# Designs tried in a protein design chat: VH-VL binders against q9vpl3. Part 298

Target 1, 224 residues: q9vpl3
Amino acid sequence: RGKINIQRPKAPHYERARVVAVTQPKYPELPKAKSCFKTRAERTQQQQENPYNEIIAREVRNWLDHSRLVAFFHLSSITADDIFRVRVQLHKQNLHLKSYGSKIIEQAVKNTRYEAIVPLFHSNHCIVFSPDPEKTAALLRIVRRVPQMVLLGGIVEETMLSRNQLVAYAQMPGLHAVQAQLVQTLSQAPGHLIQQLQAHQNSFVQVLDVHAKNQMNEETPKST
Below, E stands for the ipSAE of ESMFold2; O stands for the ipSAE of OpenDDE; V2 stands for 0.75 times the mean of E and O plus 0.25 times the DockQ between their complexes.

## First folded at step 11 (VH-VL)

Design C94 (framework fv_imvotamab_arm2; at its last look DockQ between E and O 0.31; V2 from the best seeds 0.49)
Fold by ESMFold2, look of step 11:
Parts: sequence; structure tokens; C-alpha cells
Structure C94 (fold): chain C 224 residues (1-224), chain A 120 residues (1-120), chain B 112 residues (1-112)
Amino acid sequence: as target 1 above (224 residues)
Amino acid sequence: EVQLVQSGAEVKKPGESLKISCKGSGYSFTHYWIGWVRQMPGKGLEWMGIIYPSDSYTRYSPSFQGQVTISADKSITTAYLQWSSLKASDTAMYYCARLDYGDYFGFDYWGQGTLVTVSS
Amino acid sequence: DIVMTQTPLSSPVTLGQPASISCRSSQSLVHSYGNTYLSWLQQRPGQPPRLLIYKISNRFSGVPDRFSGSGAGTDFTLKISRVEAEDVGVYYCMQATKFPYTFGGGTKVEIK
């Protein structure tokens, strides 16, 4: 019978022909010229010395590098007294509530494994850092009573987790080694991949909206 | 809970060296900046500089660049302010204060101060 | 450098009456991301400074609600709605929007 296709271009046969072509030596690809004033404006802005933002980004990198638990929240309007009470409750559990500007977070995670978190910071937000991943359950218990803080997801032992995965992680009894192993298994689940793709899609739409608005305003020099 | 404890008062002569300390406790020392602030007798506050103990990155006020050295020893959770050669004009109260850009964006906790007297 | 100018330099007030302290910066304190990093410090006689207000209007831990901050851009105000004996001291505004960090000259609040 005909379970195999003798003729090209079926995917297996086609891919083998492509493999042969790929084995040929290739020259390095040259960079392409970019659009006029947008490219120039971006390069000028990137080359502009902004030591203040870099100083703040240094703090963010330090928290990320030394936290085995990082949780991301959307933050609604909240009084200074209420946020302080939450911060005190979290601090008792070695959980550290922080908030930084979105551009500073982008600078802090640029060229790192954490670049994927950038889409989470287009709106009002806060981050909880901790060296103690076993405190995830305590974190979720405390914030359940704070409707102004909406969990978006987190990082446990350098693995990105969705909201549901982080909740599941928090409910597991046992040793840190067992929890870390399960986190790695959960991060490989199809649901995790789907949630990450959906989050990036939404962020991509927002990036396009921002880019369109920037194109309308880009001819204006920035004073920052 | 959060506490910054500074070294005791110092009486020195012009030309002598001095290193004063600021020991932090009750918080994760390496995650917060330490700033130094001078208050001359009967005067206001002057920012001297800041240090990030995690990597010892420092930034000085232009008025104090080259006049003092700010350092930290994270293993004993202590920051330092140091002069190689004191002047009579260095007579002042010196405060250390903790700075956090992720919360209050300001000096939230202060040490008790170290009075430095430089007289000939 | 951003110059911070406080008025008045001295504010004698009667117990239970309000006090108002003004702080004006030589440049806008609005950071490019929209935040304004202006804080108010209190220094009681013989004590180190302590944080009262951060980011213009937010009260720090343990600060009574008779203290309030307001303002925008270059003009900021600290108000004490009903002055108490413990409020005696020098108040400083401080900006953390741009290096070098700078303080106002101070306003001495004292009871008549």
C-alpha cells in the first residue's frame, strides 16, 4: 500500500533535502539597515547615560539572583497603611514586597533568563521575593485576604510557574527536594506552555499598541 | 526590628585617619543600600553617598567625591565611612541610613549618629 | 543639582493649631516614569532624622494621620493638622529623583 509517499514534498522527504542544503558552509549574516529616525532615536536613547535607572536595576537583579521564590501580582489601588500592614505580615515570613518601574525591570532582566517576565509589568504591579520557596503557602494565605493583590504567576527554583502551578506547588507537603522535582515536572506540562504562549500573545498585542503610539510621537526628542 | 547601630563618638586631630561603622540588623543587609549623611553643627543635612553591600557599588555626591571612602563588609553586615586625613571642617554628626528603591524610595531607617570632633 | 527651598525657616505654633511647611524644588521632581520621589523627614531635638512621608503623600509606619503631604512638580507641602508637643523639631524635605540627593534647609517647628 501507500503508507509512505514516494514523491516529494512530504515533510519527512522534504526535511531530508533541507538537511543536505543546511550542511553547506554559510557566511555570517550581515545586519540590515533600520528605519531612519526610529532607529536613530532608539540608538541615541540607548546610548544616553542614565546611571540612575541602572542603580535601581542593580537592586532588582540582586533580589532576582538571591530569591528562590518570586511571585508577581497585579496591584489595585491600596492605601499606604494597608500595604504596610501586608508588608509586615509578609516580612514575618521572610517574604519581601517590592515594586519597581517597568523600564527598570526591563533593564534588570535584559540578557538574562528572566526576560520572559517583562510582559507582566505593563500595568500597576508588585513583586514578592523570598529565599524560602517553602513559604509559598504562607504567601498565598496572606494575600487571599488582600483583594488588591492578584496573583499572576511566579518563579520557583528558577522555573517559571503559572498561577495554577504556583498554587499546586504551595499545597504539596514534604521536602524541598521533592517540591523542586515536582516543579520541574509541572513546568514541562502542556498547560504551562499554553499559558506562557497566551501571556506572550497578550503582551505582544500591547507592544504593538505601544509601538504604534510611539511611531506617532517618536519625532519628539525625549527629556528623561 | 530593622536597626542600624553606628560606632561611638570620635575625637581626633587634623591629619589623622578615621573609619566609622554602621552595622545593620533585622533585615537582609545585602539587599538594601546604605547611605551616609553629614550634619554639621547647627546645620541641615547633606547627602554624602550610597553603597550597595551586595557588590560594593558606590556613588558619591560630587561635594564628597575624593574626600571620603564608603565601603562595606557584608560578612559582618557593616558599612563604613573613612577619611585618610581628617580636617577641622570634618567636625560633624554622621548618619547612616537604609535606602530601598522597591518600597519607600527614600531613607526609611536611620542610625543613631556618630559625632566626629576634629580639633587641633 | 536640584536645590530644595523650604519656608518658613521657623514656625512657632500654638498647641492644637495647624502648621504648614512648604518645599520648592529648582526642577521638577517627576521621574520619567511618572513617580515623584519627594519625602519628608522629622528630626526631634537630639535625635536622628526619621521618615514621615514618602512619595509626596504616603505616611510611613507609625506616623499619625495628623501629618499629611501634598504637592506636585516643584511645589510640596507638609501639614500638621493639630500640632502636639511631641511635634517639636526640624522638618526636612528631600528629593530622590536625581543624583545628587538633596535636602531642604529645614523648618523648625516649636511651641509658642
Scores: ipSAE 0.715, ipTM 0.870, lowest interface PAE 1.2, mean pLDDT 80
Fold by OpenDDE, look of step 11:
Structure C94 (fold): chain C 224 residues (1-224), chain A 120 residues (1-120), chain B 112 residues (1-112)
Amino acid sequence: as target 1 above (224 residues)
Amino acid sequence: EVQLVQSGAEVKKPGESLKISCKGSGYSFTHYWIGWVRQMPGKGLEWMGIIYPSDSYTRYSPSFQGQVTISADKSITTAYLQWSSLKASDTAMYYCARLDYGDYFGFDYWGQGTLVTVSS
Amino acid sequence: DIVMTQTPLSSPVTLGQPASISCRSSQSLVHSYGNTYLSWLQQRPGQPPRLLIYKISNRFSGVPDRFSGSGAGTDFTLKISRVEAEDVGVYYCMQATKFPYTFGGGTKVEIK
């Protein structure tokens, strides 16, 4: 009697299979818990009615309104410890890492100038806020060491920037540096002009002096 | 370093008014919520309410609604808890705590507490 | 209101031994946004509460690794792998998923 292969039972005879198929107890589908089948719209509506949404939305809006630098990141399999470490590093630079739900962000920015950021929040995300746009370079430097944080884009001085634009911005000399350079250039301009104006005069005087010396030498009688 | 420093212990009589304070330092005071928590003698913690100092938006626990007033002065980074008329049952330790919904969604830093004693 | 029930009320523990505290909520603490806003607080004698764990299992800054949080839905646990003398105090769970925020009744950890 061949060893009954319990791992791959032979398909029952066609008639038996048919009987088994028909006699399989149809368990009534467990009433789909109404809670599990709430449409996205219903969930969203219920979420909107949650007093928490208003509270959190207020906070988000406040951060957005008072930040001159906002950067959006996707988080890929980052641990709480890693986030904490990054947060500490960022905090030392007056950069504030926050994590809000996508729906909260959506509510917070609805009908505002920030509405364009909503599409960036489809998965796990975090936002870094700063009152100082000059910290963009520092932010990027810190985040480069965290592969789990992927830069998506940002807002600098109320302007929405793509990832590439934000990177480019970070590479630019600070506004103050540029201004200082400009001032320096402008301050040198008058000096250069004066130098150029004086150069011609000085050259003329030199030529005259040479001429005078030559004349004096010609008038000096060869004392025999 | 983030710190919340509360006003000193208070001894009051029933019917008196009281305002206690919580001063925040070491962080952006306007961007974080401040909550008040009551702890009656030998009892657990009770959430009273929260305030957002930026705009003074306030939410109360139903149990404390109308019983106390939470306020803030962002210019001096201070939150307040006040009673118009104290009761003996108000005798408790009161804590202020910082709340950040973007990070921990909990009270991450706490004041040292203010003991309020209301006795005849 | 969400009722938070902690057990045990008192937990006498021998130094170096593990401790476990349970917190049960009357409703699911899963927020509509998918997060569970359960925190654990430690209150040492004569001190204010201190945040230990946030969002079920995340240790707050400066919290030793002997503390761990776990759980889901309505059942949560704080574990201390090796109790030290400094761990004496009352531990509270807190939910911030639904307003008003509510605390557990507390669990007193004592050294035997």
Scores: ipSAE 0.400, ipTM 0.705, lowest interface PAE 1.4, mean pLDDT 86
ESMFold2 (binder alone), look of step 11: mean pLDDT 92; pTM 0.940

Design C95 (framework fv_imvotamab_arm2; at its last look DockQ between E and O 0.43; V2 from the best seeds 0.00; counts 0 for: pae E 2.3 > 2)
Fold by OpenDDE, look of step 11:
Structure C95 (fold): chain C 224 residues (1-224), chain A 120 residues (1-120), chain B 112 residues (1-112)
Amino acid sequence: as target 1 above (224 residues)
Amino acid sequence: EVQLVQSGAEVKKPGESLKISCKGSGYSFTHYWIGWVRQMPGKGLEWMGIIYPSDSYTRYSPSFQGQVTISADKSITTAYLQWSSLKASDTAMYYCARLDYGDYFGFDYWGQGTLVTVSS
Amino acid sequence: DIVMTQTPLSSPVTLGQPASISCRSSQSLRHSYGNTYLSWLQQRPGQPPRLLIYKISNRFSGVPDRFSGSGAGTDFTLKISRVEAEDVGVYYCMQATQFPYTFGGGTKVEIK
């Protein structure tokens, strides 16, 4: 009696196969349990409606609205300890390092002037906020020592700047310095003008004086 | 240095109103949330609610909704917790704490607490 | 509401010995944004709570290295490598993944 191959049972006789096929209880397809897996769309929608997201978005918006300097960084394999160290250093300069979820940022900036920043938040990121745009140089100095923080761009005085532009901005003399220089230059202008105006008069007086002296010398009779 | 300083201990009778305060200093008060946490005698911590001082947006725990009012005055960097009518069951230590969603996502700095005693 | 369950309720520890506190959540604390917002707080006798650990394993400023946090999903652990006298107090885990925020029942660390 040949070993019944239990792994590949011989196909039953055609008639038996038909009977088995017809007598197989058609179990009503259990209503496809609405896979508790909320579709990505439903999850996204639920996330959008999550009061929690709104709360965080509010905070993000507040930082954006009250910051004159905003810098965006990519984080590459940075440890929490490293972040903490950087945060402390930044804080000493009144720079505030924050990390928010990309979706929260998206929600926060939706339909706002900041919407253009959304593409910057496709990976691990952090944001540095400051009320003082003059701290840009300090910010860049600090983050240069942190190779894990890569500058992506920023907002300065409500203007979005590329990485290169932000670096260039940091190298510029502060607005006050430039203004002071301008004032100094302008303050010198009147003096120069006066000097130029007086120069002609002085020259004329000198010429007259020379002429007068020459005349006096000619009128002095050689007493012999 | 970040500091939260709370008002002093309160002894009240049932039915009385009470407003306790939490003053923040050493940081931008308007950019950080303030939360209130209750601790009944010998018990654990209970989150009551939070307020964003910038716009006074407030959210309560369901257990405390309608029972207390959280408010803030950003001009003096102070948050408040208020009862319209105290109950004996309100006897507890109340803490204010700073909350930052951008850093720690938790209460990073705490006030010293205000003991509220409600007794007949 | 997320229920936070801490064990043990009391942890008598000998000075210099390690301590371990467990915190379990009734549901995953992983937020949709990818982070897990679990914090550990220390409350010394007669003092307000103090933040020790945030986001599972990050030490807050000024927290000694002897404190460490670990865990994922629903199970979290606070470890003290060498308990010191100043570590006496009640420790709380807190979830901030969803409202309402909830605390564990606390674990009292005492010196034997």
Scores: ipSAE 0.622, ipTM 0.820, lowest interface PAE 1.0, mean pLDDT 87
Fold by ESMFold2, look of step 11:
Structure C95 (fold): chain C 224 residues (1-224), chain A 120 residues (1-120), chain B 112 residues (1-112)
Amino acid sequence: as target 1 above (224 residues)
Amino acid sequence: EVQLVQSGAEVKKPGESLKISCKGSGYSFTHYWIGWVRQMPGKGLEWMGIIYPSDSYTRYSPSFQGQVTISADKSITTAYLQWSSLKASDTAMYYCARLDYGDYFGFDYWGQGTLVTVSS
Amino acid sequence: DIVMTQTPLSSPVTLGQPASISCRSSQSLRHSYGNTYLSWLQQRPGQPPRLLIYKISNRFSGVPDRFSGSGAGTDFTLKISRVEAEDVGVYYCMQATQFPYTFGGGTKVEIK
C-alpha cells in the first residue's frame, strides 16, 4: 500500500502489463495445500475453544439458574484492589460479583429465556448474582458509592426488570418492614386488639350457626 | 473463609484401589470448579482434570484420561479422586484446587495435599 | 498442548535484591473470547501452591506489592522487587487459556 508518486515516468509497460494480465483467462486454481493447512489448524483451535467456552458458559448458566436476583452493570476502569474491596462488601450480603466475556454470556443464554440480555454485554460489564432478592436494596446502597459500576437492569424472581423497575423493587416493603408495622400496631393500640378479639368471637358464633343450619338442611331440605 | 481440606496420607501397594477426598467449605461449593493437580516427588505440577460439582461435568487431561476417576458429592461438599488399580508411578502429592472463571482465572484456593505412596 | 517454559530453573538472590522469572508459551495465550489466562503460583517449602498473580498482572488478595506480573502473547515475567526471606520457594506459571491446562517447570528462588 505504498502510495508512491511514480505516475508515468512510467511505464507504458506498467499499464500494458496490467492490461495483458487482465485479458488472460483466469481460472484460479485454489491452493488445496494452503487451504487445507489453514482449515485443519482453525478447526482444531475452534474445537478446543468451543469446549472451553462451553465450560465457562456452564458456570454462567448455573449462576443464572440458581439466583433469584441478578443485576447487570456497566463497569468502568477500576483497580483490582478497589473491585476486590467491592466484592468483599457485596459478599457479606450474599451478593456475588462476577464478570464473563460477552461471547461466553451469549453462548450461555442461547436457547434460554435469558437470551434478551445479550445486548447488555457489548461493553465492559459485571454481573451480581444472589439467591436473596431482598438484598436488592443492600446491593444498590453498596454500588451507589462505586461510580465505576453503573446499573443497567436486572432479573428478580425470573422477571426481567429495567433499571427503574429494579430501583422501585428495592424500595418496596419487605418481610421485615411488614413485621415492624405489625409490632407497632400491637404495641400502640390495645383497644384495637380487643376489637379484633370481639370480631373473632362473633365469627366463631357465626360458624356454629352455619353448622347448625347445615344439619337442619339435611333433615329438612329448605336451604337448597 | 474458603477452605479445601483433603483426606490424609495413604500408603498402598500396586494393584490396590484408592479414593481420596477434598472437602470444600466457606463458599458455595456447587458454583465453583474443583481441579486435581499431581506433583511427583521433586517435580513440578501437572493438571489432571476438573469437575463442576453442580452437575458432575468432568474434563480430564489427556495424560490422565482413563487412569483416574474424578467425582463429587455435592450434598457433603466433597470432590474425589479415585484409582481402580494403583501403580508405583502414582506415588505423588495430590492437590485439589478451586477454580473460578467469573473473577479469578486460575486456581485461587488449594487443599493441603494428600501424599499417596505406592510401593511393594 | 501449550508448553510453558520457565527460566531460570534456579534463582539464588541476595536478600533485598530483585528477582525476575520468565515464562514463555509455545502458543499465544490470548483468548479469542476473553482475557489472557496466565497465572503465577508460589509454593513455599513444604506447603501447597498459592495464587500470586492472575490474568498476567493482577495481584491476588494479600499478595505484597513487591510482586508484579507483566507480558503479552507468549512472553511473561514475574518480578519480585525486593526479595524477602519468606519469598523462598518454587514459582510456577500456569495457562488456563485452553485444555489441557499446563504449568511451567518451576523456578526455585533461594537466598544466597
Scores: ipSAE 0.525, ipTM 0.788, lowest interface PAE 2.3, mean pLDDT 78
ESMFold2 (binder alone), look of step 11: mean pLDDT 92; pTM 0.942

Design C96 (framework fv_imvotamab_arm2; at its last look DockQ between E and O 0.40; V2 from the best seeds 0.64)
Fold by OpenDDE, look of step 11:
Structure C96 (fold): chain C 224 residues (1-224), chain A 120 residues (1-120), chain B 112 residues (1-112)
Amino acid sequence: as target 1 above (224 residues)
Amino acid sequence: EVQLVQSGAEVKKPGESLKISCKGSGYSFTHYWIGWVRQMPGKGLEWMGIIYPSDSYTRYSPSFQGQVTISADKSITTAYLQWSSLKASDTAMYYCARLDYGDYFGFDYWGQGTLVTVSS
Amino acid sequence: DIVMTQTPLSSPVTLGQPASISCRSSQSLVHSYGNTYLSWLQQRPGQPPRLLIYKISNRFSGVPDRFSGSGAGTDFTLKISRVEAEDVGVYYCMQASQFPYTFGGGTKVEIK
């Protein structure tokens, strides 16, 4: 009597298979458990009705309006602990890491100059705010150590910048430094001009002096 | 360091008005919400309301709506809780606390509390 | 209003032993944003409340690792792995997922 292969039962005879197929209790499809996961649409609708939307949107708008540096990041599988560490580091630099829902961001920026940022908020994201645009370099330095934070773009001095532009901005000397350099350059210009003008005069005087000395030497009678 | 410093203990009679204060320091006062929490003697914590100091937007718990007024003066980084007419039942410890929806979505820093005693 | 129910009311614990506090909400605390805004607060005798845990399981700054939060939906737990003398006080859960914000009744942790 061949060992019944319990792992690969032989297909029943065609007639038996047919009977089994027909007699299989059609269990009513369990009502698709309304996936406890409210569809994005349901979540969105509920979000619209959420009294929190207004108050949180207000906060977001306030941060946007009072920040001279805003950076948007995608978060990839970052732990709360990691976020906390990053937050602490950023805070030491007067950089404020915040996380808001995408719908809140959308509501906050609707019909504003910031509306263009909405497409950046598709998944887990965070925003870093700063009143100081000079902190861009510090921000990038900190987040480079956090591979889970991916820079998407930012706003600097009310200008939207791509990721690349923001990186480039961070590499530029600060406005004050550039201004200082400019001032230095400008301050040197008059001095250089004066030097050039005086150089010709001085050269002329030197030539005259040499000529005068030569004449004096020729007039000195060789006292025999 | 983030600090919330509240005004001192108050002893009042029923019917008197009172305004207590909460001064924030060590952070941008206008960017964070301030909430008030009541704790009656030997009892738990009760949320009263919140204010956004930037624009003084305020929301109250239904239980405290109309009973108290929450206000803020951003120029001196101070939030207020006031009663127009105190009741004996208002005897409690009152805490102010900072709230940020972008960080913890909770009260992360608390004042030391102000004890209000209302007795005849 | 969401009712927060804490158990036990009192938790006498021996030093060095673990403690566990339960918090149940009358409704799901899952916010429309997908987060659950449950916090744990510690109030030591004569002191203001202090934030311990936010969003169920995240330790606030300066909070020792002996504190941990867990849970989902309507059931939440605060655990202290090894109770120390400084842990004596009343612990509160707080929900901020719906207005009005509500606190649990508190659990008093005492040393036996």
Scores: ipSAE 0.679, ipTM 0.836, lowest interface PAE 0.9, mean pLDDT 87
Fold by ESMFold2, look of step 11:
Structure C96 (fold): chain C 224 residues (1-224), chain A 120 residues (1-120), chain B 112 residues (1-112)
Amino acid sequence: as target 1 above (224 residues)
Amino acid sequence: EVQLVQSGAEVKKPGESLKISCKGSGYSFTHYWIGWVRQMPGKGLEWMGIIYPSDSYTRYSPSFQGQVTISADKSITTAYLQWSSLKASDTAMYYCARLDYGDYFGFDYWGQGTLVTVSS
Amino acid sequence: DIVMTQTPLSSPVTLGQPASISCRSSQSLVHSYGNTYLSWLQQRPGQPPRLLIYKISNRFSGVPDRFSGSGAGTDFTLKISRVEAEDVGVYYCMQASQFPYTFGGGTKVEIK
């Protein structure tokens, strides 16, 4: 949701976008009264009064820049012991559970394509970062047993995904496992080579076709 | 297991240079801040500064600005605290500690400390 | 700079009895969205500091439940419900709400 998710296909998404635009509330512009609004200089100075949050935002940017999987959760009340157990389980899968204030998130993603995530952090939340997008299935399996964590959506390979898209991504087979089977097949003795290559090639083509269809159905711009 | 292992005790004379180390292991070193904390003999804790090893961004306490240099080498997961010219008043225990803004918002793991003694 | 003032400076306690340590900041530690970044550290004799409590009242992993933290604004308390021999040491509060980070002066807990 938001303008960052501009529709790619013209007909179906244009009709939906046109209906949403017509139904958007129209608010009058505020009258200009000097006593009711800060001067331009005061606004600029106040916008520069959060240097501490900018230092913390550096950490958030680093996690975002080095994570191929980012998942956002609403976090209900949970004990410190329980959240620690979840964090340990996630860490074993190279999944890193973090939480940052919404103002820090806003500063971290300012002027990036990720600005649309800011509204997700107005309530109690947590984020899971990982360099391993194939760990999405493990993440969802672990948090399935944690009703206090409710999935909101995520980012995979620098593409924003809705909750449903992320769940669908998690069910896709991993490409590295198919590639590993092909390498092992090519290393085998000649007696089995032709049959194994044909079977693995067909599986690999099927996985690529599913990945391509999922990427084409995204509501955000795709990479290249 | 998260560990911060510091270099061994040092005995130095005034005017000598010194570089002590803090090696992190068991976690993603470049995603966490490393802070340095001084404890003078019989005294409390003083924050000296922090570094973010990913890009070497550094912030110093005003009391230590210009007195020490904090650096890191992410290829060997090590942070450093360095003096160009030691003074007798630098005699203290020095701790490194990991700072986690995304969870505890504080120093969650500490090194064992490096005792620095500066005397004639 | 936020000054952190701890009382008492020394707390001799009979084994098995409670101890209470106060920490007062010179200004509010409340950060954006109502979070307060006040930590409690324990330093046993001859050991480095260790994190006990973060964000006022949350126990760090492996910290016994006899330790509890409370407070708001500028006034914070660490309580040990039943002091054990291993609890001897110096306790520090620390704020991370703004730079420079500052510690309280410490409270020595010892067995009478």
Scores: ipSAE 0.753, ipTM 0.881, lowest interface PAE 1.0, mean pLDDT 79
ESMFold2 (binder alone), look of step 11: mean pLDDT 92; pTM 0.942

